VHH binders against q9zpq3. Designs and how they scored, part 2

Target 1, 317 residues: q9zpq3
Amino acid sequence: MVTLIVATTADPASINPAAALLAMPGWTAGPILPPDIKSFSNKQTRVIQHDRSIVKEDDLDLRWEEATGEVVDEVIFLSRHTAVSNRPALTVHPIGVLHLKDGESPPQGGKPGWAALPSTRIGPWFRLLKKMAEAHGLVPEFEITLEATHHGPITNKPTMFLEIGSTEEYWKRQDAAQVMALLMWEGLGLGGSEEVGKWKSETGKRKVLLGIGGGHYAPRHMDIALKDDIWVGHLLSGYSLPMEDPTQTKTTPGENYIGGNWRQSIKAAFEATKASFPGGEILAHLDHKSFKGWQKKAITEFLAEESINVGKPNDFT

## First folded at step 1 (VHH)

Design k1 (framework vhh_3k1k_2)
Fold by ESMFold2-Fast, scan of step 1:
Structure k1 (fold): chain B 317 residues (1-317), chain A 125 residues (1-125)
Amino acid sequence: as target 1 above (317 residues)
Amino acid sequence: QVQLVESGGALVQPGGSLRLSCAASGFTFSSYAMRWYRQAPGKEREWVAGISGSGGSTSYEDSVKGRFTISRDDARNTVYLQMNSLKPEDTAVYYCARDEYGSGWYLDEDAFDIWGQGTQVTVSS
C-alpha cells in the first residue's frame, strides 16, 4: 500500500516541490532503487529522485516493487508544464498516448494506443489544489486547471501528474512549489489528517467522469470536476479522437465507416477508468461544442454499442 | 459558429517557399492562441508552431526552427505560417487549430479545441 512520488533533478518544477515536501516532518532515507535512484520514506509514501526525463522513465512502479517487495498503489509525478502563451499554471492530469497508431514513435513517452490507470485522486486533488492556491495568494496569477490525458511514462498503477508552468521563471517559483508540497502533504494525510481522494469500497457518491472531446484544458469537463463528490477518470481531448470525415475519406461498407483511432481511444480510456474505480458509476460527458453533428452521432452510437452510459452536466451529483 | 479555414497549400520544389493562411470566424480572435499542426501519410500528427493571443510569444517544433515563421493579423482574423527552405520531409496536410482555454494560454504539444479542414503541402520535384 504505498504511494510513489517521482521527481527528477533535471526539472525545477519537479525537484522543488519534492524538496519542499521532504523539508516537512517524518522523512527518513529509504532504499536505493537500482542502479542509483534515491528514495525517502514517510508512512505509506515514498519519494524517489532520478535525473532523467520524467515522461520516459518507464515502469518505476514495477521496478520499485521488484527492488523493495512493497506493493505500489499509485504513482504521482512532479513536472513542469509548458505553454507558448507563457501563462503561469498549476495543473493536474491523467496520462496516456491514445491518438497514435502502432509503430508511431511517441515524442513524450508512453506507447501508442495506451492509457494509464487514472489516479482516483485527480478530481478530489484538483478541487483541493484550487482551494489551496487561492488561500496562498497564487490566484489569479496562476491558472488552476486540469489537462486532458497525454504523454508518458508507462506505468502499471493509477497515475497522475502535478505540474507547475509554464516558463523557466514559473518552474522556479518557490510559492508554487510550497503549495504543491502542501497539496501532497494534506492529500496523503502525512500530517495525520484523513487522506483525500482515496477510492474505498464504502465510497458513497461514486460518479466518475469520463471526458470526451474538447480542448487540452478540458474546460467543460472541468466545470463538472469542480462539483463535490465527483471523481475524474480519463479526459480525451480532440487530438485523442481522430475522426476521418466520411465525405472526404474513402470507406468500404462493412468496414470502419469513420476512420481514425477514436473508437480505440474511447474504449482504452473507458477500460482504464473502470479498472481504477471498481464499483464506480462511469458517465461519459461529451464536450459537444468541438464536435460536428456527424461526430456526435457516431460517438453517441459507439458509446451505446459499448454500454458506456452518457451523462449531462446535471447528471453528475 | 466557430470556423477555421486554411489555404495556401501547393506543390513546390525542394528549397522553395510557401505561405499558409488560416482565416478564423465566430470568436474573438485576438483572445486566443493559435497553432499549426501537420500530418504526413503514415506518420503521427505533430504540432508545428504556436503563437500567443497577444502575438508576443511564438514557439516551434525543432525540425522547423529557423525555416518557418508563425505570425498573426488580428485586424483580419488570420494566422499565417511562412515556410522557407522547404524539404520533402515537410510534405503533409497542414491544420490550423485554436487554443480552447481562451486566456492566451497555449500548450506547445497538445492544446487545441477547434480544427480547420487542412491544406495539402507537397514538396517534390
Scores: ipSAE 0.000, ipTM 0.195, lowest interface PAE 11.3, mean pLDDT 85

Design k10 (framework vhh_3k1k_2)
Fold by ESMFold2-Fast, scan of step 1:
Structure k10 (fold): chain B 317 residues (1-317), chain A 125 residues (1-125)
Amino acid sequence: as target 1 above (317 residues)
Amino acid sequence: QVQLVESGGALVQPGGSLRLSCAASGFTFSSYHMRWYRQAPGKEREWVAGISTSGGSTSYEDSVKGRFTISRDDARNTVYLQMNSLKPEDTAVYYCVRDHWGLGYSEDYYGMDVWGQGTQVTVSS
């Protein structure tokens, strides 16, 4: 079973962390995938480099398996991050396209209504990244943050994005690239240490955060993710939970139905999270400040109908 | 809670004008770049116009430059698309999109996380 790390030469925030990682010991040239995707091998890790959009090159796991016969266990994508604040940031996030309806074209890859299996490493690596960034003098200049579930590419394997932002100047920062390389090096145990964030059922039930509501940077969910031993699944921003006000739509009083694809979004995110964390205790955390009373009631009732347990911050221990 | 509601779509004659409006709620409108997209029958969605948080930067698809004008009113949480010299090929459902990234191709798509329901514009005799 191998871990694929995907980089694109079109993005300095992608290729520079990959180059820093490849400068570490133990790498050898691997097979070239059509039409000219370079690869490098170290233990059970494979770095692949293409030259196209990181969010639109679908099924690289399948293409690797077809070309090599190796089974892919997970995919890690290296990418830029942008923000109108222009603030420098190092980010970690799960992927999926839950803000679009069926039939809508996703501008940044993926498929409407789809949530990828979230990497089990998201929570543990987010905490590790924060420590490494602090140790290397990047904090407070760089914000270390999670992002809510968004964009592609399509893959059937557990996955996450590691990003450097937020502007052209910061995408090219070599100290940031080095910290991302160290995160992957230590996280994957390439130097001989124990891997970080690998899911093992032998340690009993562990709590897995399913975030519901909040902004793109999931600030209240992130506070929970900073706690030791907490694992992170999908994080649904308010934008992925469109709820139509029943008093302003053509909903009749007898229906008590709230339109929008919010139920589908929650169910897709929950099912993908459950699949990544077999035996895990999944707790949905609602960012209550993001919702009106009628929305909180509807979401809580739906979670109960789907047998999804709700947790408050103190329940994540 | 986050919502974008488009309005102003209608049937118009070629050469006519329309102003589309998009009312935003559930977020700090002034903190976000806003965009208009359109989708014609049987075609993929197409970016039309974009406006920065300050309103100081605007951008347009080549086919609408000089005819369409994007603007915003942060006090009213509304973005507008003024469409002049309308052509039959402008017939489409027009969508308002919240986008908190810069106004570049690859960066623009990243972080587009809210779309409106759309408003139909038909240009025909």
Scores: ipSAE 0.000, ipTM 0.153, lowest interface PAE 12.8, mean pLDDT 84

Design k11 (framework vhh_3k1k_2)
Fold by ESMFold2-Fast, scan of step 1:
Structure k11 (fold): chain B 317 residues (1-317), chain A 125 residues (1-125)
Amino acid sequence: as target 1 above (317 residues)
Amino acid sequence: QVQLVESGGALVQPGGSLRLSCAASGFTFRSYEMRWYRQAPGKEREWVAGISDSGGRTSYEDSVKGRFTISRDDARNTVYLQMNSLKPEDTAVYYCAKGSDTYIFEPTWDTFDIWGQGTQVTVSS
């Protein structure tokens, strides 16, 4: 089983962390991924170097399996983060396109209604990243944050994005690239330490966060993800939970249907999270500040119908 | 310095129409995906519509699909949102947002920074 790390030469926030990682011991030239993408190998880790945008490069995991015969365990993408605030940040996030309906074209890859299997490493590596960034003097200049589930590409194995933001100045920061390389080096156990964030049948503490609501940076879900031993699945921001106000729609007497794709989004995120964490205790956490009373009621009733347990912050050990 | 200036917001009657504009400066406008977001009273900002850097792809939040149309004029560095058949639930401050210059759009609606000044749309009789 191998971990694929995907970098692109088109993006300094991608290629620079990859280059820093590849400068560490134990790397050898690997096979070519068709059509002509070079790779490097170290233990059970494979770094591939793409030359274009990766958010529309679907099925890189299956393409690797077809080309090499190796089974892919997970995919980690290295990418830049952009924000109109221009704030420097180091981020971790799962991927998926849950805010679009069938038939809509996703501008940044993926497909409407789809959520990737979230990487089991998201929570543990978010915590490790924060500690490493602090130890290397990047905080408070860089904000260390999660991002809600968004964009592609389509993958078939547990997936996460690691990003450096938010402007060209910060995408090129070598100290940030070095911290990201150290995160991958330590997280994957390449230096001989135990891997961080591997999901095992014997995992003693198995609470998994499913985030419902809130903004793109998942601020209230992030507080939970900072707790030791908490695992993180999908994080659904408000844009992935469109809910039509029933007082503004025509409704038959007694009919309480709330339109929008919010049910489909929750179900897709839950099923993908469950698939990544077999035997895990998945708790949905609602960011109550983003919801009105009727929305909270509808969401909690739907979660109960789907047998999805709700947790408050103190329920996450 | 990236600058986005939204305009065109007004008070309109249900069923009415309105066109919003967003004038952009400080970056190569044609190379970026542009989006409209809105923030209704008591809610977080929500995505409304998007248009690719090529202008060849558009996307919409489900509740506005068929009623709203996003478009762009790269010669004028402006993105537009044509809003038809307006409903009271469309009442919000509307913001435009700049995407990445290559492939990833990263929304920032949960930050305290304003993406632009925003423009208030109120749908009421």
Scores: ipSAE 0.006, ipTM 0.188, lowest interface PAE 10.4, mean pLDDT 84

Design k2 (framework vhh_3k1k_2)
Fold by ESMFold2-Fast, scan of step 1:
Structure k2 (fold): chain B 317 residues (1-317), chain A 126 residues (1-126)
Amino acid sequence: as target 1 above (317 residues)
Amino acid sequence: QVQLVESGGALVQPGGSLRLSCAASGFTVSSNYMRWYRQAPGKEREWVAGISSSGGSTSYEDSVKGRFTISRDDARNTVYLQMNSLKPEDTAVYYCAKAPYYDILTGYSPQYFDYWGQGTQVTVSS
């Protein structure tokens, strides 16, 4: 049962946090994952380092299991973050490609209609990251934020991305790399502390956020994720919820069908979230500013039909 | 609301010059990789020129290199395309776009779709 951390030498925002983590005590060289992926071992953690695109090396978890016989519990990817704002940021996000239809080619990896199992650590580690970044003088220069579910690679175990953004200057920041390494070191209990963000059968506070709507940085969902004891599953931005306006679509008179793959997106995100949090109380939070009245009504009715409970911010305790 | 408004297109003789403008609102051009595209009748849109978010690098399609210059005015939140030595083959509708940032190693965020303006028609003919 191991945590697999994936880094690529092609990306300074990936290799620098990995190098900082590997400079901490307890690491030994591990086996090569064929054909050429180097690995390092510390307790139940494995760091693998390749030289290719971080979002296109599929099934590294299954490939590790096949090559070593070790069961992979989760995958954590280290990556650069890019943003049109070019603002510095440290981000945490789940992965998936829910905005594309079958037959469309995803330029950013993954496959259409797919959502990975979200890491149980997303919410707890987002809070820990914010605390660590503040303690180490990175705030307010670096925005500490979640990102909505997007891109690949394809994985089969709970998955999380940790990113440094958003330009070449910031990808190379050693203080940011050190904070990311410290997050992994403390979060995985490598120094002997308790792990942060492990989902256990006896977990007393079991509310899991499923975010619906809003922008890529999930600002209103992020406010909920900052609350103690809240867990985070998938976060569906507006681009993952294509809804065709029934007044613009020629439909049979009296038929109020809203086209687009929004139902499939919600269902895929919900099922993946449920699989990562067995016994969890999943509450869907709708970003009220993202939807027209007809969209909000359709989404709320669909959530009720699927037995997905809706929560207001104050319901997350 | 994000909006791009192109202007400056006209009918011009071969060998003439035009300056196209792209006025942006709802976002800052100095924080984005900005591009010019063109589309001739019956053809797909093709990339023409780009300017980095820092403004420190510019790039051009081979057929316009040395004839076209992309620039920006951060105070006016506007991107320009200076077109010299125009040829009939340059006849097209010209669009400016806020293209999503594409990183060859990691890909791009799908939230940053291209925002396109309505375009401005450039016709090079006698």
Scores: ipSAE 0.000, ipTM 0.114, lowest interface PAE 17.3, mean pLDDT 84

Design k3 (framework vhh_3k1k_2)
Fold by ESMFold2-Fast, scan of step 1:
Structure k3 (fold): chain B 317 residues (1-317), chain A 125 residues (1-125)
Amino acid sequence: as target 1 above (317 residues)
Amino acid sequence: QVQLVESGGALVQPGGSLRLSCAASGFTFSDYAMRWYRQAPGKEREWVAGISWSGGSTSYEDSVKGRFTISRDDARNTVYLQMNSLKPEDTAVYYCAADRSGTYLPFTSPEYDYWGQGTQVTVSS
């Protein structure tokens, strides 16, 4: 029953929040994960440090279980964020590589067509992060945002990424690193408070957002995620939903050809979300401005066929 | 009480070699990443080399790569810097640092480092 936090010494946006967290009280040296991954222990939390790419060290959860005999409940990764805009940001996101087909090599780790189990903490910690960043004077300089599902590494337990971006100047910001450390300290209850974002059978409000469409930063889904008591699963950006225009595709009379892996992406994201939130009420929210009429119709019909309920913003309460 | 004691600094001619040592006490040495820094006269301290807690990973500043080698001996609680092909621009006070965060790269704030008092290396004819 441990939370595994993963940091790499190769990334200042990773190692600096880890260092800030480890400077807090209660840490002791833990076992070494072969070949040379150092660990630290505090209550039911384990911090591991390697020196490789954060997105390509697969199966660290299973490797921890094999080496220690401890059961891993979830994995939290600390990482840098990069953006073409170079804007400073603190981000939270689920991982997966749904935008690639089988046989394509993912440049940032993971496996084509795969979605990790999303951490149950994504929604609650996104809201907590925003409050903490505001309280510590990081807003409006840092944008506090979700990101759509993307990259690896391969994991087997509920997973999320916590990131500082978007350039080398911001990756090294110590105030941002301290806020991320405080988020983990409070969120995991290491100071003695109740944990934030743990999924329980008695959870009263159990609506889970499955985001469909929109940009990488999921702006319209993020409005829903800011509502109290809303949980967040996978968020599928438009690049994970390739749909081939049927007017430009050869069709057979009586057949509806909308090619692309969009159905597979939706189903994989839905199943992974369902697995992380047993008993949850999963509502798919479509970013209405991201789709042509034929795309929206096809997606809505597929969701109905798969018994995936659709929600408008007002349905998330 | 954390203590880091550097030794091995000396006057050498260009092209010469030196091995610096840093003896650690007051903490579990094998749990810490170790780094070497230097400070030339009138300049800021700069990172030179780092070694992970396990010794499995090392890194170097570009100007010393291929000439300097960092190593550690956990049985002796000591980190070493082997300096070959020394140049006049290598003249500096050399400091070892133990990083509380565990990183061997120069990414942490100075307050995360435990520092030694330094050892003087002079490269001149």
Scores: ipSAE 0.000, ipTM 0.171, lowest interface PAE 15.0, mean pLDDT 86

Design k4 (framework vhh_3k1k_2)
Fold by ESMFold2-Fast, scan of step 1:
Structure k4 (fold): chain B 317 residues (1-317), chain A 125 residues (1-125)
Amino acid sequence: as target 1 above (317 residues)
Amino acid sequence: QVQLVESGGALVQPGGSLRLSCAASGFPFSSYSMRWYRQAPGKEREWVAGISSAGDSTSYEDSVKGRFTISRDDARNTVYLQMNSLKPEDTAVYYCTTEGYPDWLSRAYNWFDPWGQGTQVTVSS
């Protein structure tokens, strides 16, 4: 299994965790990809460094495969996180652009209606990150959180973002960079330990969370993701589930009866999650505080029609 | 498979009243909002009234406000349109449909469009 880790020199929250990881034993210089993408190798892990936008540099897995002949099995992106609160945070999230309509230009990469294959490591590494951040004295200063599915870049491989936030001061924190490097080192088994978060047919419990509704930081889904042996797929914030109130609209409806791209968002997220977790038991968890009665009825009806099982928090065991 | 059967249309004089019924089957009626539409000769189909799945919210086209009332009976899987103070311009075929049923879903499962045959309302002396 080849893991491609992507860093950009344009972002201290990206290049500093990469540099900390590369300071650990076993790295050798790899090929340079055109135009000037440096690479480093250690066992089945490849670190590449470019100088462009992390969210807009598409198809780096395909470019690696074309240049080297080596198949990429997953991609991990290192990036900064920004928040209006300016609160320090370490985050993990899946990517995709489900909040835009066809024809709209995504300001942070990807394409409308697209959900990337979520990394199987999201849930296990989120739990591991929280333990490591606590052990290394970053908590409570740094909030350790998931983020809902958002932005690019485009890739057809299972993927996740690892982020340090939320301001210039925190993007440059070396202790945060070291914890992220340790997460990757232990998670990928580079020191000789067992890899964390690799999906196998014998995986315990096999419950996979598909989050529906809630805020960007997925607080109620995150409570489920903190449980041992729970895996995490896509997390759809309310902004990815626009639903038009059918009783308030004076119109002749077109061919769709409750407007908005909410159905397409759920279906795309579900299919991508299912593809990343073959044999997994995917349960949709609805953030009950995010929905009006008519929205919840429409969503649960659609989930039933799509044969997507709904789970309450206690069903995730 | 979704079935909608409208009834109650008739010839009525201006100022008269009619109650239209729409009997629904083949889907969980109480979970869906319901709508009434009408189509006059040579015109496009237009929205008339809507009622939420819970029955606690209703909406109307401006020209029928105060004259028409939409209601539902979930025990009988039926939506109603009470039409009062009828005018010649209300002459149309009236159709019921649901707003919780997406068109692409109909195509994906080889289901037919969720429109009934309609019921003719004629307001004339």
Scores: ipSAE 0.000, ipTM 0.097, lowest interface PAE 22.4, mean pLDDT 83

Design k5 (framework vhh_3k1k_2)
Fold by ESMFold2-Fast, scan of step 1:
Structure k5 (fold): chain B 317 residues (1-317), chain A 123 residues (1-123)
Amino acid sequence: as target 1 above (317 residues)
Amino acid sequence: QVQLVESGGALVQPGGSLRLSCAASGFTFSTYWMRWYRQAPGKEREWVAGISGSGDYTSYEDSVKGRFTISRDDARNTVYLQMNSLKPEDTAVYYCARGLQYTDHSYGELDYWGQGTQVTVSS
């Protein structure tokens, strides 16, 4: 089983961390993934470099398996992060497009209603990234943050994005690229240390966060993800939970049905999270400040119907 | 088809207030960052304010901080710019722009622009 790291030459925030990682010891040239994707090998890690959009080059995990016969265990994407605030940031996030309905075209890849299997490493690597960024003098200049589940590409194995933001100046920062390379180097145990964030059936404390609600940077879920021993699955921001006011959508008085894709989004995120963490204890955490009373009631009732346990911050221990 | 239609521009005395609005259609409004830009006579178009799809994050150009407030009404597909304590230097055509989903300036920097609304601050 191999960890596939994907970089694109079109993005300095992608190719520079890849180059920094490849400058470390133990790399050899690997096979070319058709039609012309270069690869490099080190132990059970494979780095591939293409020249296309990182969020639209689908099924690279299956394409690697077809070309090489190796089974892909997980995919890690290296990407730029952009924000209107232009604030520098280093981010970690799961991917998926749960806010769009069938027939809508996702401008940043994926497909409507889809959530990738979330990488088991998201929580552990978010904590490791924060420590490494602090140790290398990037904090407080760079904000170290999670992002809610968003965009593509389509993948079939547990997936995470590692990003440098938010402007062209920051995408080209070599110190940020070096910290991302060190994260991957230590996290994957390439220097001989133990891997960080590998899920096993014998994993000790097995609380897995499913985030429901909140903004794109998941601030309240992020507080939980900073706790040791907590694993992180999908993080659904408010834009992924469209809930239609029943007073405006129903023709018959007295019905309690709330329209919108919110149930489907929660169920898809839950099932993908469960699949990445077999035997894990999935606890849904609601960002109560992002919801009206009728929304909270509906979500809580739906979670109970689906046998999805709800956790308060103090339940994540 | 993506459309952005600005309104609310007017002639105002210094110290006055205006609220600009931008009606959006043709895309899933609630998932997109929205921005306001302005272009003063003889100057390049400059960014003024931005708001995330969630509304949780706002940002402003330094010269307008504390005076301008960006907000959105996702039920009405509208973004607003409340301008207070207007100065002659704020005279410009104000443009609404669509950023990309979730984050702005993603791959390709896809920006859709409105036609603009003229704000004149003069005594």
Scores: ipSAE 0.000, ipTM 0.211, lowest interface PAE 14.4, mean pLDDT 85

Design k6 (framework vhh_3k1k_2)
Fold by ESMFold2-Fast, scan of step 1:
Structure k6 (fold): chain B 317 residues (1-317), chain A 125 residues (1-125)
Amino acid sequence: as target 1 above (317 residues)
Amino acid sequence: QVQLVESGGALVQPGGSLRLSCAASGRTFSSYAMRWYRQAPGKEREWVAGISRSGGSTSYEDSVKGRFTISRDDARNTVYLQMNSLKPEDTAVYYCAAKEPYSIYYEGADEFDYWGQGTQVTVSS
């Protein structure tokens, strides 16, 4: 089983961390995948480089398996992060397109209603990244943060994005690229240390965070993700939980239906999270400040109907 | 991910009209919200007009409202600014800007990821 790292030459925040990683010892040239995807090998890690959109090149895990016969265990994407705040940031996030309705075009890949299997490494590598960024003098200049579940590409194995943001100046920062390379080097045990964030189903129960609500940067879920030994699944921002106020919409008299795709989003995120963490104890955490009373009640009732356990921050220990 | 090239700038008399074009190269043009900005000599860059990703929503700065119209043609990867009833104070370099997808979902989007090089519009007798 191999870990597939995906970079694109179209993005300095992608190709520069990849180049920094490839400058470390132990890499050899691998096969070229059609049409012109270069690869490099080191132990159980494979780096592939293409020249297209990082979020629209689907099924690279299956394409690697078909071309090489190697089983892909997980996919890690290297990408830029963009924010209107222009704040410099190093980010980690799961992927999926739960914020779009049926029939809406997914502008950054994936498909409406889909959530990838979240990488088991998200929580552990977020904590490791914060430590490494601090040790290498990037904090407080760079904010080290999670992002809620968003965009593609379509993958079939546990997936995470590692991003450098938020503007062209920061996408080109070599010190940030070096820290991302170090994160991958240490996280994957390429220097001979133990891998960080590998899920072992036979090792017993672990608490897994499923984030419900809040902003794109998951601020209240992130406080939980910073705790030792907590694993992170999907994080659903408010934009992925559209809930129609039944008192504001023209509905049939006596109908207490709350419209929007929020139920479908929660269920898809939960099932994908469960599939990545066999034997894990999945606890949904609600960002209380992002919800009105009627929303919180509806979400809590739906979670109970789906047998999804709810946890408060002190339950994550 | 996208490159923007503006065209159509010219010298025009007060009361005249111009149509500016912004051609985008890249496969994801239809995924971007698009905006026009302008910068007059010695002044800060200011927002002029915006069009949503779907094209179903447009917005304008008050001084150009009713005179300028923004539109997009996703089949041609182009956004347009139709400028009518031009005034000397409309003299500026006009810039096209494209916003990466998702920014509108989590943050208000007055800043844009990609900028063109600009096209000069001069309104003078």
Scores: ipSAE 0.000, ipTM 0.133, lowest interface PAE 13.2, mean pLDDT 84

